# VHH binders against Profilin-1 (pfn-1): the designs that were tried, part 13

Target 1, 132 residues: Profilin-1 (pfn-1), of Caenorhabditis elegans (q9xw16)
Amino acid sequence: MSGWNAYIDTMTAAAPSIKRCAIVGAADGSVWARTEADNVFKASEEELKTFVALFNDVTQVPAKGADIEGVHYVVPRTEESLIFGKKENTGFFAVKTKSAVLIAVYEGPNEVAAQVRKAVESMQTYLNNAGY
Short names: E, the ipSAE of ESMFold2; O, the ipSAE of OpenDDE; V2, 0.75 times the mean of E and O plus 0.25 times the DockQ between their complexes.

## First folded at step 3 (VHH)

Design d3 (from f31 with S31N; framework vhh_6fv0_2; at its last look DockQ between E and O 0.15; V2 from the best seeds 0.00; counts 0 for: pae E 12.4 > 2, unsure alone 62.3 < 65, placed apart)
Fold by ESMFold2-Fast, scan of step 3:
Order: sequence, then C-alpha cells, then structure tokens
Structure d3 (fold): chain B 132 residues (1-132), chain A 126 residues (1-126)
Amino acid sequence: as target 1 above (132 residues)
Amino acid sequence: QVQLQESGGGLVQPGGSLRLSCAASGFTFSNYDMYWVRQAPEKGLEWVSTISYSGSNTYYKDSVKGRFTVSRDNAKNTLYLQMNSLKPEDAAQYYCAKEGDWLSEDFSGTPEFDYRGQGTQVTVSS
C-alpha cells in the first residue's frame, strides 16, 4: 500500500472542511493517493492530465477557468505554483511541488477557504523540503 | 481580537473523566474549524482533535480514539472535549486553537497554531 495515504490523512485532519483531495504526479496527473469511500475524489485520469498541464503556463488559466471532477471553476488569478477556483460555496486549491500536484476540494465560507489554503500550502512546503 | 479561554481541567485518577470547554470570542466561531492541542511536561505541542466549522467532521490522534470526543455548540461559541478513560500519558496543558500550520505527516511533531489562552491543566495521578 502507498505511504502517500498518510499525507491525505494529515491534510484532512488539519482542514476537516476538505471534502475531497488527491496527490497526483506533476508530469502526468497519475493518482498517488486520494480520499476514498464517501469522500472519493472522482476526477478521471484524462481530466487530471489536462489539469496538471495547466501548471506549464498558469497565466492562461484565469481566462478559461479550470475543471475538476467535471465541475467548471472560475479562477480569479494564479501564482507560479498555485491555482485556485471558486463556484458558489465550493472551491479548490491546487499547488505544485517538484514532483506532485496536491488538489483539495472544499465547501464552506471564506474563512474555511483560508484554512484549507493554509493546510495545502503547509503540505506543499513539507513535500518540497522532503525532495518531492 | 481573537480570544480563546479554556477551562475544565483538574486532577483525576487513571480511568477517570474530564470535560474541557473553550469559550471563543472576537470572531465568527461558526465559520472556523477548531482544534484541541496539548503540551505534556518536557514535550512539544501535540495535536489531539479537530472539528469542522459545522461539527459534521471530527478527527482524532490515534492514541485518544474511542476515549475522547470533540463537539461544539455554535450558538454558544463554545468548543468541548469529553475525555474518558484518562491515562497518565494524557497529562498535559490543553489548548484550543483556531488556525494552524501542519507540516508533520503523523501529527507527532509540533504544529503551529494561532491561539489565545492560558490553557487548562490536566493531571492524571497514578
């Protein structure tokens, strides 16, 4: 079994308002770990391959938005290693490390969104420092 | 100004129970996920439990699962931790927290939290 599941557990404990999340390969969008059962992350491998390719030129993303789990999100702006989107009371944060992309989908008010972003960025820092 | 005030600690014998409370003010309590963390003598801060803003999702440190229950009353701006079957290893200063920075994969490390309280002391006499 994958050791990457421990990072999913860490993220959901740090931000329990994360509804679904995954860690995928930055090169191809292959799933390394994801939430399961009632919180299963449902994105197809084709969709994830398309999504991780957005990090090759994040400046184009706000003009067209981003799709995760078949849902189209408005992306107001991007940073070099961060894409985030919003749709009504739901949203996502996705961050890129050297080898991975972390995606967290949440529901809740702006205060919850801030907490989810903090958890995702903390994990990004940890993985980068660990060589991933 | 965020304020968190813990209470309910005390001296208990092994196998005993305590209920901790955290009174929150200075922010919209119902909009935030909340945490319980503890610091044992000569040790760093340890995460104990988390509860989502609505109370629908809870998570626990492995060593307290089945013994501790976190809950919240959003109408009263209060967070609770019911502690049953207390063990000597549970003796610590307990803090409630609103926001954190978690870099440990197993939560055995020291998390960073924004919290404002003196904590409440739990002592388990063996």
Scores: ipSAE 0.415, ipTM 0.728, lowest interface PAE 2.4, mean pLDDT 86
Fold by ESMFold2, look of step 5:
Structure d3 (fold): chain B 132 residues (1-132), chain A 126 residues (1-126)
Amino acid sequence: as target 1 above (132 residues)
Amino acid sequence: QVQLQESGGGLVQPGGSLRLSCAASGFTFSNYDMYWVRQAPEKGLEWVSTISYSGSNTYYKDSVKGRFTVSRDNAKNTLYLQMNSLKPEDAAQYYCAKEGDWLSEDFSGTPEFDYRGQGTQVTVSS
């Protein structure tokens, strides 16, 4: 099993509302790890390449929204290393580290969003401190 | 100074309709997603609907989907909620909220009060 899978497990354990998530390379969207089996994160590498490129200029993202797993999300606002999107009772948080982008897709009411954000930001901090 | 003012509430019979308005000022309205939320004693604060900054995307709580329609007029800085086929369960104080007010850093289940108005009461009774 990959060592990156442990980070996937850590995020999903910290925020049980996360349905699917992935760690992908910030430069090219290549998948380093993702949820698998019954909860496969199914975005293509082409979709992920487009998605991580959004971090090149986060100020443009609210005008366009973002696509993950073939689903279009409204992006209300961004922060320098954070893009989050909403669609109905589902959403995503994506954070950029030095080398990677962490993506967590969750389902549930908006009330769970803080739990998901804290989970991905905690991992962002950990990976940045580890040099990734 | 962000200001939001809700209006259009009232008393209706079950199956009736109301249209709520939210007048916005003190910020560039067309840059922000907007939300409708409601407060009833038995349920606390509850998300109802979201509309993207341009109006191109709309989202609804499952129990109101097909009955409620959110819209916005960016030239008039106004958000609307058309409520049709009203049920007793829809009775609540309704508020509009700007995205920043709704998505505080802790993402609590309640919006921060600083950037929403007094609300408008919807009552559904025979």
Scores: ipSAE 0.000, ipTM 0.173, lowest interface PAE 12.4, mean pLDDT 81
Fold by OpenDDE, look of step 5:
Structure d3 (fold): chain B 132 residues (1-132), chain A 126 residues (1-126)
Amino acid sequence: as target 1 above (132 residues)
Amino acid sequence: QVQLQESGGGLVQPGGSLRLSCAASGFTFSNYDMYWVRQAPEKGLEWVSTISYSGSNTYYKDSVKGRFTVSRDNAKNTLYLQMNSLKPEDAAQYYCAKEGDWLSEDFSGTPEFDYRGQGTQVTVSS
């Protein structure tokens, strides 16, 4: 297990509603770590490249939504380093660190979103402090 | 830039009808659930109705069920609210709202509607 895989485990443990999770390079969308086995994060490299590029101008994302794993999500709003979306009883949180994008796809009622956000933002803070 | 423009409000007597419209631009209208919300004087913003992005599902505040009908024309980027059997308690500034954050800023679960127009005034008086 790589060091990045440990961070995946940390996020998924912190928020049980997270179904799939990935850590990717902010510059190119390259996968550094992802959930596997029964919960494989399935976004392609090309899709991830497109996704991470959304952070170049997050203000435009709500107008168009975001695609992850071939699924289109509505993006209600964005923050400078935060993109989140929803689709029915699913959603995602994506946060940008200095060098990475953390993506967590979750399933459940709206109430679980707070926990998912907390998990990814906590990891965001940790990685930023670590220089990543 | 997301833009929403409501119209169709006015003064009606109790039992009257109004049809509100909302012209949307600056986003892919058909990708978003749309909402009608209203705010009466000295009251907070309250949800009135929701229509799914495709128009397949509609939802209503209990107090307006059977009287209000939400619809949309995705080809025209327009949202509608047919209001029948209006009551004095329906008087408010009505806003159309783009699907927004269904959680509070801290994601505590309180709905917020960040994208809405200037609103259209509905007055119900005899």
Scores: ipSAE 0.016, ipTM 0.285, lowest interface PAE 8.0, mean pLDDT 88
OpenDDE, second read of step 4: ipSAE 0.007; ipTM 0.233
ESMFold2 (binder alone), look of step 5: mean pLDDT 76; pTM 0.766

Design d4 (from f31 with D33S; framework vhh_6fv0_2)
Fold by ESMFold2-Fast, scan of step 3:
Structure d4 (fold): chain B 132 residues (1-132), chain A 126 residues (1-126)
Amino acid sequence: as target 1 above (132 residues)
Amino acid sequence: QVQLQESGGGLVQPGGSLRLSCAASGFTFSSYSMYWVRQAPEKGLEWVSTISYSGSNTYYKDSVKGRFTVSRDNAKNTLYLQMNSLKPEDAAQYYCAKEGDWLSEDFSGTPEFDYRGQGTQVTVSS
């Protein structure tokens, strides 16, 4: 009943290792919902607009990496609708739906990354099926 | 707690203009996108416009594009909707909403939205 905040809550509950996450518009990077308080997702409008544009040609991303919240991540490879990156003990998964991009930043080892990826991809499937 | 107070509605003839305001408190206004939504009698909530947190990006429902302009003053924690060339179809209760409180952005159908204020009434009659 609480709009897009309900999806943030659902995804965070499914993967508690997510430190910060957001749902943004695929066309422009406008923030629809994000984690708040201790886990507030902070990214500039310019950065998010640049980030969502990466999905227009994901093959270019591994050569230049990606910036989220002012942090530069190394992107080892991409998939059609998935960009993920790593920097030391932190990482992110970003997936594109028809209308949105979900971004989840996490901290922890590879086992944590696998759980976060599963949660993000599950939400991607749900939103696509819902028409988003 | 988030508080949003709408004002500026009223009765206007077709072709007239109104400027709606939304005074925000209880959160860092400049950090969140804002929405204008409306509800006509016996209809669901309908998205009207979105403005990004800096004000750099704006979006509109097709039927109001070119007639309505959304803007914000982050120094005053205030959101605005300038409505020109009003039509009878624009008559509704207008609400502002904070990022996260809106179920969808520019999607067809009857989106569900949880709003905590009273809104401002816009009546258009000839």
Scores: ipSAE 0.007, ipTM 0.325, lowest interface PAE 9.5, mean pLDDT 82
Fold by OpenDDE, second read of step 4:
Structure d4 (fold): chain B 132 residues (1-132), chain A 126 residues (1-126)
Amino acid sequence: as target 1 above (132 residues)
Amino acid sequence: QVQLQESGGGLVQPGGSLRLSCAASGFTFSSYSMYWVRQAPEKGLEWVSTISYSGSNTYYKDSVKGRFTVSRDNAKNTLYLQMNSLKPEDAAQYYCAKEGDWLSEDFSGTPEFDYRGQGTQVTVSS
């Protein structure tokens, strides 16, 4: 297991509603780690490059929405380092660290979103403290 | 009060199999995701597997993927871990924990839980 894969494991362990997740470079969307096997995070690097660029101006994202894995999500609102989206009974949380973007795609009702957010933000805090 | 009781551990040779069980009581079992964790000698507690409350979602530590299978019987308030193709590095005390018992995670591989059973010992040796 690579070091970054361990963080993928940590997030998925902490939030069972997460279906897929990835850790990517904030600058270019390069994939550092992702869920694999039956839950492969499927976003292309080209798509991820576009996605991470959303953090350059999060205020515009609600008007546009966001695309992950070829799926378009409505983005109700954003925060400086947080983008989250919804589509039916699915959604995603994406948080930015100093050098990375953590993306978690989940399935379930709104009630499960809190746990997903917590998992991703906890990892965000840890990685920031670690210098990433 | 929350009670978790693990069983099914034992001594096996490399490549062998074990099936662990965790009997749960004192809470609505079917409402909580469940976890397997383990601690090897002189090592910290590490996460092994998670199963959602309904059993619809399962997650595994990379090193056990393809070899371990977590499942649950909500009617019996029981959590299971089928361990196949066991390796020496799988040897550890295995514990079950429930959702909400996750106290802290330093993301270094040392999770902490509010509740876990006494554990069941898994030994892998030729």
Scores: ipSAE 0.012, ipTM 0.270, lowest interface PAE 9.1, mean pLDDT 88

Design d5 (from f31 with D33Y; framework vhh_6fv0_2)
Fold by ESMFold2-Fast, scan of step 3:
Structure d5 (fold): chain B 132 residues (1-132), chain A 126 residues (1-126)
Amino acid sequence: as target 1 above (132 residues)
Amino acid sequence: QVQLQESGGGLVQPGGSLRLSCAASGFTFSSYYMYWVRQAPEKGLEWVSTISYSGSNTYYKDSVKGRFTVSRDNAKNTLYLQMNSLKPEDAAQYYCAKEGDWLSEDFSGTPEFDYRGQGTQVTVSS
């Protein structure tokens, strides 16, 4: 079965340093799927609405940074459909598709960031090709 | 080996200007995003500015936007930060940093703030 939870499982299997992740609606930040239990993605509805709105103009994001799960991240640059940030040993990658935003929060040294980015961008490509 | 050498800091009065330089060696300078970061006494590192490979895209921390201008000269492997209308809160040790290698297992620091320089001190006082 290819429910939205299966995509969460695919991303976390591809990059074990992903601690928490979610797939949310690009228009409103509504949660389609997220990690649960001990790895529950804890962002509030209000925070997610604010976060997905950042993709309306990613060039403004570096000036102020981004907040996920109540943690403020420095965002030193953005790409057209990618926002990433770092706070000490914790970081995130968020990518926008046609109708979704994928958010992956990871923990670990810098060496794992490339693996997390690859996993998130691979899923972004898959979902875009599937019409999402 | 990656080497970054900052210069151009000094003492300036509020409203004054300074131009910082960063001489880079040991890597293909034109292939990396470059950053300016700063650290004030008893504070953590703060990101200040970003510049893309060619210099066509620049980003700034909200508090320095309109006052600071980052630029680069890829032929000279040099990064610059023009600082105008300096304020007391801009006083800090300034470092240049190269972006980490996204596919490298050996990169150190943070992906955004991999630096090797000793920095250059900026003091703003009346």
Scores: ipSAE 0.355, ipTM 0.673, lowest interface PAE 2.7, mean pLDDT 84

Design d6 (from f31 with D33W; framework vhh_6fv0_2)
Fold by ESMFold2-Fast, scan of step 3:
Structure d6 (fold): chain B 132 residues (1-132), chain A 126 residues (1-126)
Amino acid sequence: as target 1 above (132 residues)
Amino acid sequence: QVQLQESGGGLVQPGGSLRLSCAASGFTFSSYWMYWVRQAPEKGLEWVSTISYSGSNTYYKDSVKGRFTVSRDNAKNTLYLQMNSLKPEDAAQYYCAKEGDWLSEDFSGTPEFDYRGQGTQVTVSS
């Protein structure tokens, strides 16, 4: 496999309830890899640039929420390198590494959300260890 | 057996004040972040405020900043929302929620689903 698509495949295999996901640059929100075709991650370049900037001060995020793929999510709380949100039966987990932000959009109950979080955090650890 | 019971709602004039309470039981209240959410007639659920487990960190929806104050009394397992300078747009059913509800399809505290909280109604005469 050539490039970042292998990491997308790994995350979606680890948590099949991930509907769409992406790996983007932490500095600018540039897309390194995303799910494609019927599962295409639909966020615009402008939206992703705005989203990754949220990691500059995560304490502001619960007051404003977060927008992903034109959907406004409520963000109940944040951790230093983790933003997660929920809207009805859909949600997302986003984690920051040194150079990247991983975003996974999922659908389903709490057991599904827990597995998605674990998959995203496992990839975060892997990329940090790989120098990203 | 998580139970959340809201109270303190009522009818007020624009510019008036109300203090909402949420009595929590069935979990270690002092270990969880708590939230206030609301639902106006014919509108969706809307987040209003968040408070950390210790009460040290609070967050608010932009439209309520400076008017609403969230607080908690961990010794009494009670969450509060002090609402000042109430506006017609604040009229809604108000619910309290425990952290983790946002990770569930079953959002407790909405009346149409009859989960944990029944909420407390806030009406502002226009």
Scores: ipSAE 0.000, ipTM 0.205, lowest interface PAE 12.8, mean pLDDT 80

Design d7 (from f31 with D33A; framework vhh_6fv0_2)
Fold by ESMFold2-Fast, scan of step 3:
Structure d7 (fold): chain B 132 residues (1-132), chain A 126 residues (1-126)
Amino acid sequence: as target 1 above (132 residues)
Amino acid sequence: QVQLQESGGGLVQPGGSLRLSCAASGFTFSSYAMYWVRQAPEKGLEWVSTISYSGSNTYYKDSVKGRFTVSRDNAKNTLYLQMNSLKPEDAAQYYCAKEGDWLSEDFSGTPEFDYRGQGTQVTVSS
């Protein structure tokens, strides 16, 4: 009973347009919770370890892009605790808290992207306030 | 309304140079980061370069580093991309985009979006 699956459920309820998402450890990329079954978040542990390390220097990310689930995303810019990327009609938002990184993958128009960003940032605020 | 108009594309031989321009209107140009993106017929949309609102920070796709230079003239509301040592792999339709638009629009013009940019074509051949 980790309880972390409840946060995945909360995020997907707030933004049903999230196709796949995960909460991972900020230090090592270890998976705390993720979407399952036909919506399983498929990133490997090695890929997630590489991904969370990007938050150590976000200014380098736009030049390199980011890989999630074996897909290379263009990262047009970053903010201190936010990395987001796009590839055609698919994209992601990833935010860092004190102890975690939240990653949400979506597909769809600009309204979908905006909703997903709001959901991820709301959860980021909640987890930071809870001491995570 | 936001309007972006690209120009400067054309046909060049490998190793040649082109300078692309993007004329912007309908928003406070100096307040937004700008991007260059490209799409070849058989490939997805690729990010090429980013420039911060002031021009102080620039970023490039690895394959174009050292060959392409992005710049802007905020007094003229114009974005530029200087392309040197062009390779066949650089052949694509080139588009400029405003911060925010990158997340908001499908540059391929899918039925879900009213994409208004035309881009400028770059062809590299003998």
Scores: ipSAE 0.000, ipTM 0.141, lowest interface PAE 14.6, mean pLDDT 79
Fold by OpenDDE, second read of step 4:
Structure d7 (fold): chain B 132 residues (1-132), chain A 126 residues (1-126)
Amino acid sequence: as target 1 above (132 residues)
Amino acid sequence: QVQLQESGGGLVQPGGSLRLSCAASGFTFSSYAMYWVRQAPEKGLEWVSTISYSGSNTYYKDSVKGRFTVSRDNAKNTLYLQMNSLKPEDAAQYYCAKEGDWLSEDFSGTPEFDYRGQGTQVTVSS
């Protein structure tokens, strides 16, 4: 088990509504770690390459939405290092660190979103402080 | 200061059971979600289970679902992990951890939680 896998576990533990999660390279979408087994994060590297590129201009993302694992999400708004989307009772949070993008796909009502965001942003802070 | 002390580990045969305990002090136990994590030899630290602050919600690693049960007694500041149907792959040093406790690292090794006990060893062998 890689060190990055432990961070996946940390996020999923912090926000149980997270169903799938990945840590990918911000530059190219390469997968550093992801949930496995019954909750495999299914996004292809090509898709992830496109996704991480959204952070180059987040202002345009709400107009287009975002695709994760072949699912199209509505993106209500964005922040400089934050993209989140919604689809029915599911959604995702993606945050950008210096060198990585953390993606968490969750399932549940809107009330669980806060916990998911907190989980990924906490990890974001941790990794940024570590230089990643 | 935050203190966590795990106990209850031991040697069991495959299919056996163990009940781990974690004695917590130095913080308001009932206000925090608690974690069980484990580390097998030459493997990274991995999450096993989470229990919410009130104990109303429990979450498990897929591989332990149906076999492990996490619980807590907030009056006793104690966290538990009932492990049934143990498998060889469950063998590891088991630690309890408090939410929000992350240890800084250089990312070359195994990430660790900031606060955890000495751990308790679980060995599964015929």
Scores: ipSAE 0.000, ipTM 0.219, lowest interface PAE 12.1, mean pLDDT 88

Design d8 (from f31 with Y53W; framework vhh_6fv0_2)
Fold by ESMFold2-Fast, scan of step 3:
Structure d8 (fold): chain B 132 residues (1-132), chain A 126 residues (1-126)
Amino acid sequence: as target 1 above (132 residues)
Amino acid sequence: QVQLQESGGGLVQPGGSLRLSCAASGFTFSSYDMYWVRQAPEKGLEWVSTISWSGSNTYYKDSVKGRFTVSRDNAKNTLYLQMNSLKPEDAAQYYCAKEGDWLSEDFSGTPEFDYRGQGTQVTVSS
């Protein structure tokens, strides 16, 4: 008995500095899985719908930034399937697969950011290869 | 202990080519984005290129796009910069650097670096 929550568990085990994360539908921002309880990911479906639409043209994102959980992040640069934001010791990485967007919010220094990015991009590769 | 060692610099004529290498040790190379930055005499440090931890994504300063290619070999813990069609304005000390914070909304800003090496000198003159 496993659901999409198993992938959340895998990412948080690979990068313990992930504070909150979610897997959402790329087309509509619908939540497939998210961290819960003390680490609940609090973004609304309306916010997530707006966020996943950013992947339609990532080149426009650095000019506007991105909002996750009511927090406005500065987005210094983007890649075709990667949006990341920063605010001092807090940040996020979001990657798009064929059907999903993975979002991980973290806290910690630059070494932590590198590990979180690696975990998220590794899961992106795995899910794409699995047809998601 | 993080160590970065650049090599491959030298004297080249305008229009010539050089390939720079950066040997990395003391950290998990495959887990970090890497940068090439440069500093010309009497100028500040300038970002040149970024390569993602996997090598799949690359970014370049506008003035070097189409002329420079960054790559990496994670099995050898080595970063490369292939420089073609070199111009006098490319003359600088070139450094590789490990991932740091991005504070700029464009690619002309200088990101914060955890570490950089001693550099390798590139001179362009006829």
Scores: ipSAE 0.000, ipTM 0.155, lowest interface PAE 13.1, mean pLDDT 79
Fold by OpenDDE, second read of step 4:
Structure d8 (fold): chain B 132 residues (1-132), chain A 126 residues (1-126)
Amino acid sequence: as target 1 above (132 residues)
Amino acid sequence: QVQLQESGGGLVQPGGSLRLSCAASGFTFSSYDMYWVRQAPEKGLEWVSTISWSGSNTYYKDSVKGRFTVSRDNAKNTLYLQMNSLKPEDAAQYYCAKEGDWLSEDFSGTPEFDYRGQGTQVTVSS
């Protein structure tokens, strides 16, 4: 385990609706850290490689959606460093830092999504400031 | 391009019923949750109902629970809203929206829609 696990714990603690999350390399989708034990983040490296590549052209993602952990999510819209998706009472937020992609999968109504976004964006800001 | 066309609005007396329809095209209808929203004069846009992509889950604004029923026919790319026991406070322009159009910057406040039809007017008066 690496020091990146601490950031996983921080995000998970910041938003109780977050069920699973991961920190992966922005270049290749390699897993740096992920939730484990009862809430294992299950995305394969091949899937993550495909996912992080979405940030190369976020404008096309809403048309196609995004897959995480074998689940297809609709993507309402994107921002330069933000991809988020929904599927009924579940969703995800993915933010890109200089070198990483932070992914948080959550369960709950739209009301909880704001807190999830805040959690991942806060971490995004922190890591960016730290040079990651 | 995404197109949404609402219909079925009209003038009814309190206690009356209307059935709204929304014809969708330009996207994979069956892949998206769909929403009904409404806007009364001098009021903001408000959420009314949501139906999941498969139709298995439905959600309603508290004030319309038990009176409104949302449904969909994915084979026809059509969304429906059955409105029973209509009240004057239900009077509004009704719009349908696909999943995602409801979202704001912080998932709160006034909804923003990328795609929205012209809506259909519902008037409730004696």
Scores: ipSAE 0.013, ipTM 0.267, lowest interface PAE 8.6, mean pLDDT 88

Design d9 (from f31 with Y53R; framework vhh_6fv0_2)
Fold by OpenDDE, second read of step 4:
Structure d9 (fold): chain B 132 residues (1-132), chain A 126 residues (1-126)
Amino acid sequence: as target 1 above (132 residues)
Amino acid sequence: QVQLQESGGGLVQPGGSLRLSCAASGFTFSSYDMYWVRQAPEKGLEWVSTISRSGSNTYYKDSVKGRFTVSRDNAKNTLYLQMNSLKPEDAAQYYCAKEGDWLSEDFSGTPEFDYRGQGTQVTVSS
């Protein structure tokens, strides 16, 4: 288990509605860490490469949505380093750090979104401060 | 132009039932997940139910599970919400929304929609 797995565990523990997480390279979508066992993060490397590239111009993402793990999500809006999506009673939050993209897929109603966002943004802040 | 028109609201006693309808037009209805949301006076907009585009999957707010049933007729471009065993806390303006209508959120359960109908009023009182 790499050191990055600890950050996966931290995010999943911070928000019970989070089902799967991944930390990937912002440049190429390479997987640094991901949830395993019963909740394996299943996005392919090709898909992740495409996904992280969305951060090059987040303003265009709401028009086309985003795909994660073969699921297409509607993206209501974006921020400079934040992409979030919704699909039925599921969604994701993705935040970009200096060198990584943190992705959390969650299940639940809109009410759980605040906690999920807080979890990933907290990690984002931590990693940014750490130089990652 | 996207249009959503809710109907079926009214005044009922506690324990009563209502069936809401939402007539959709201006988009391919069957291509979108649909939502019911509601807003009570002096409260924020809250999610009530979701139904997938095919109708195969349905999701509910915990407080309405077992009492509310969402359904859709894609041939009629119509969304439904059967509300049974109504409670005073169910009283609200009810709105339907489609996938992609969410423009912004404060991430606390208060969304903004690109398209929003006038809604239909549900009142529960003895």
Scores: ipSAE 0.011, ipTM 0.251, lowest interface PAE 8.4, mean pLDDT 88
Fold by ESMFold2-Fast, scan of step 3:
Structure d9 (fold): chain B 132 residues (1-132), chain A 126 residues (1-126)
Amino acid sequence: as target 1 above (132 residues)
Amino acid sequence: QVQLQESGGGLVQPGGSLRLSCAASGFTFSSYDMYWVRQAPEKGLEWVSTISRSGSNTYYKDSVKGRFTVSRDNAKNTLYLQMNSLKPEDAAQYYCAKEGDWLSEDFSGTPEFDYRGQGTQVTVSS
């Protein structure tokens, strides 16, 4: 009922180490919901449009990496519906559903990343089951 | 125990060439994709190249495409990086990394470079 912001709240509650996140349209990168205020996800519309287009052929992504919020991340490998990257102590997970892409940026060691990945994949499953 | 030993670095002038080697032991080399990564002074760790476990597929950072060639010899457990037309921006400490060295033993799916070696230093100066 609260709209897409409730899903942002659910993910950040499940993995408090998520610094910033967003739910965007898979077709065009339009923002449906994102973290705000002190945790504002600040990627531009053009950057998000470019980012979601990476899911059209994920096999090309490791060669170029990916840009989120003006930060260039190394992408070591991809899966059909998953792109993840790392840059020093920061990283991201992005998963594609039928109509959305979920992006979560985190800071911390691999144990933190494990929690973030679980939260993002759980939400991916939920949204796919809900028809999104 | 996994051991990776890099060599072949040195000082070259712009336009010069170097061939880096990585000797691997302690694991079945032919079962893992391998990576070359680098770190320049005051910069973060940067991915350079990937080679599939069979050697059939190779990937490169855009700025090194056409200049660098990654290869491997699974019979000798050795990874190579041929670096041609070197530029000042290529100056860095170079490390080889195994598939899985991107991940801690406590987590799968998150890249974290754990380089258990000094790497090999590449300096490009005129």
Scores: ipSAE 0.000, ipTM 0.157, lowest interface PAE 14.3, mean pLDDT 80

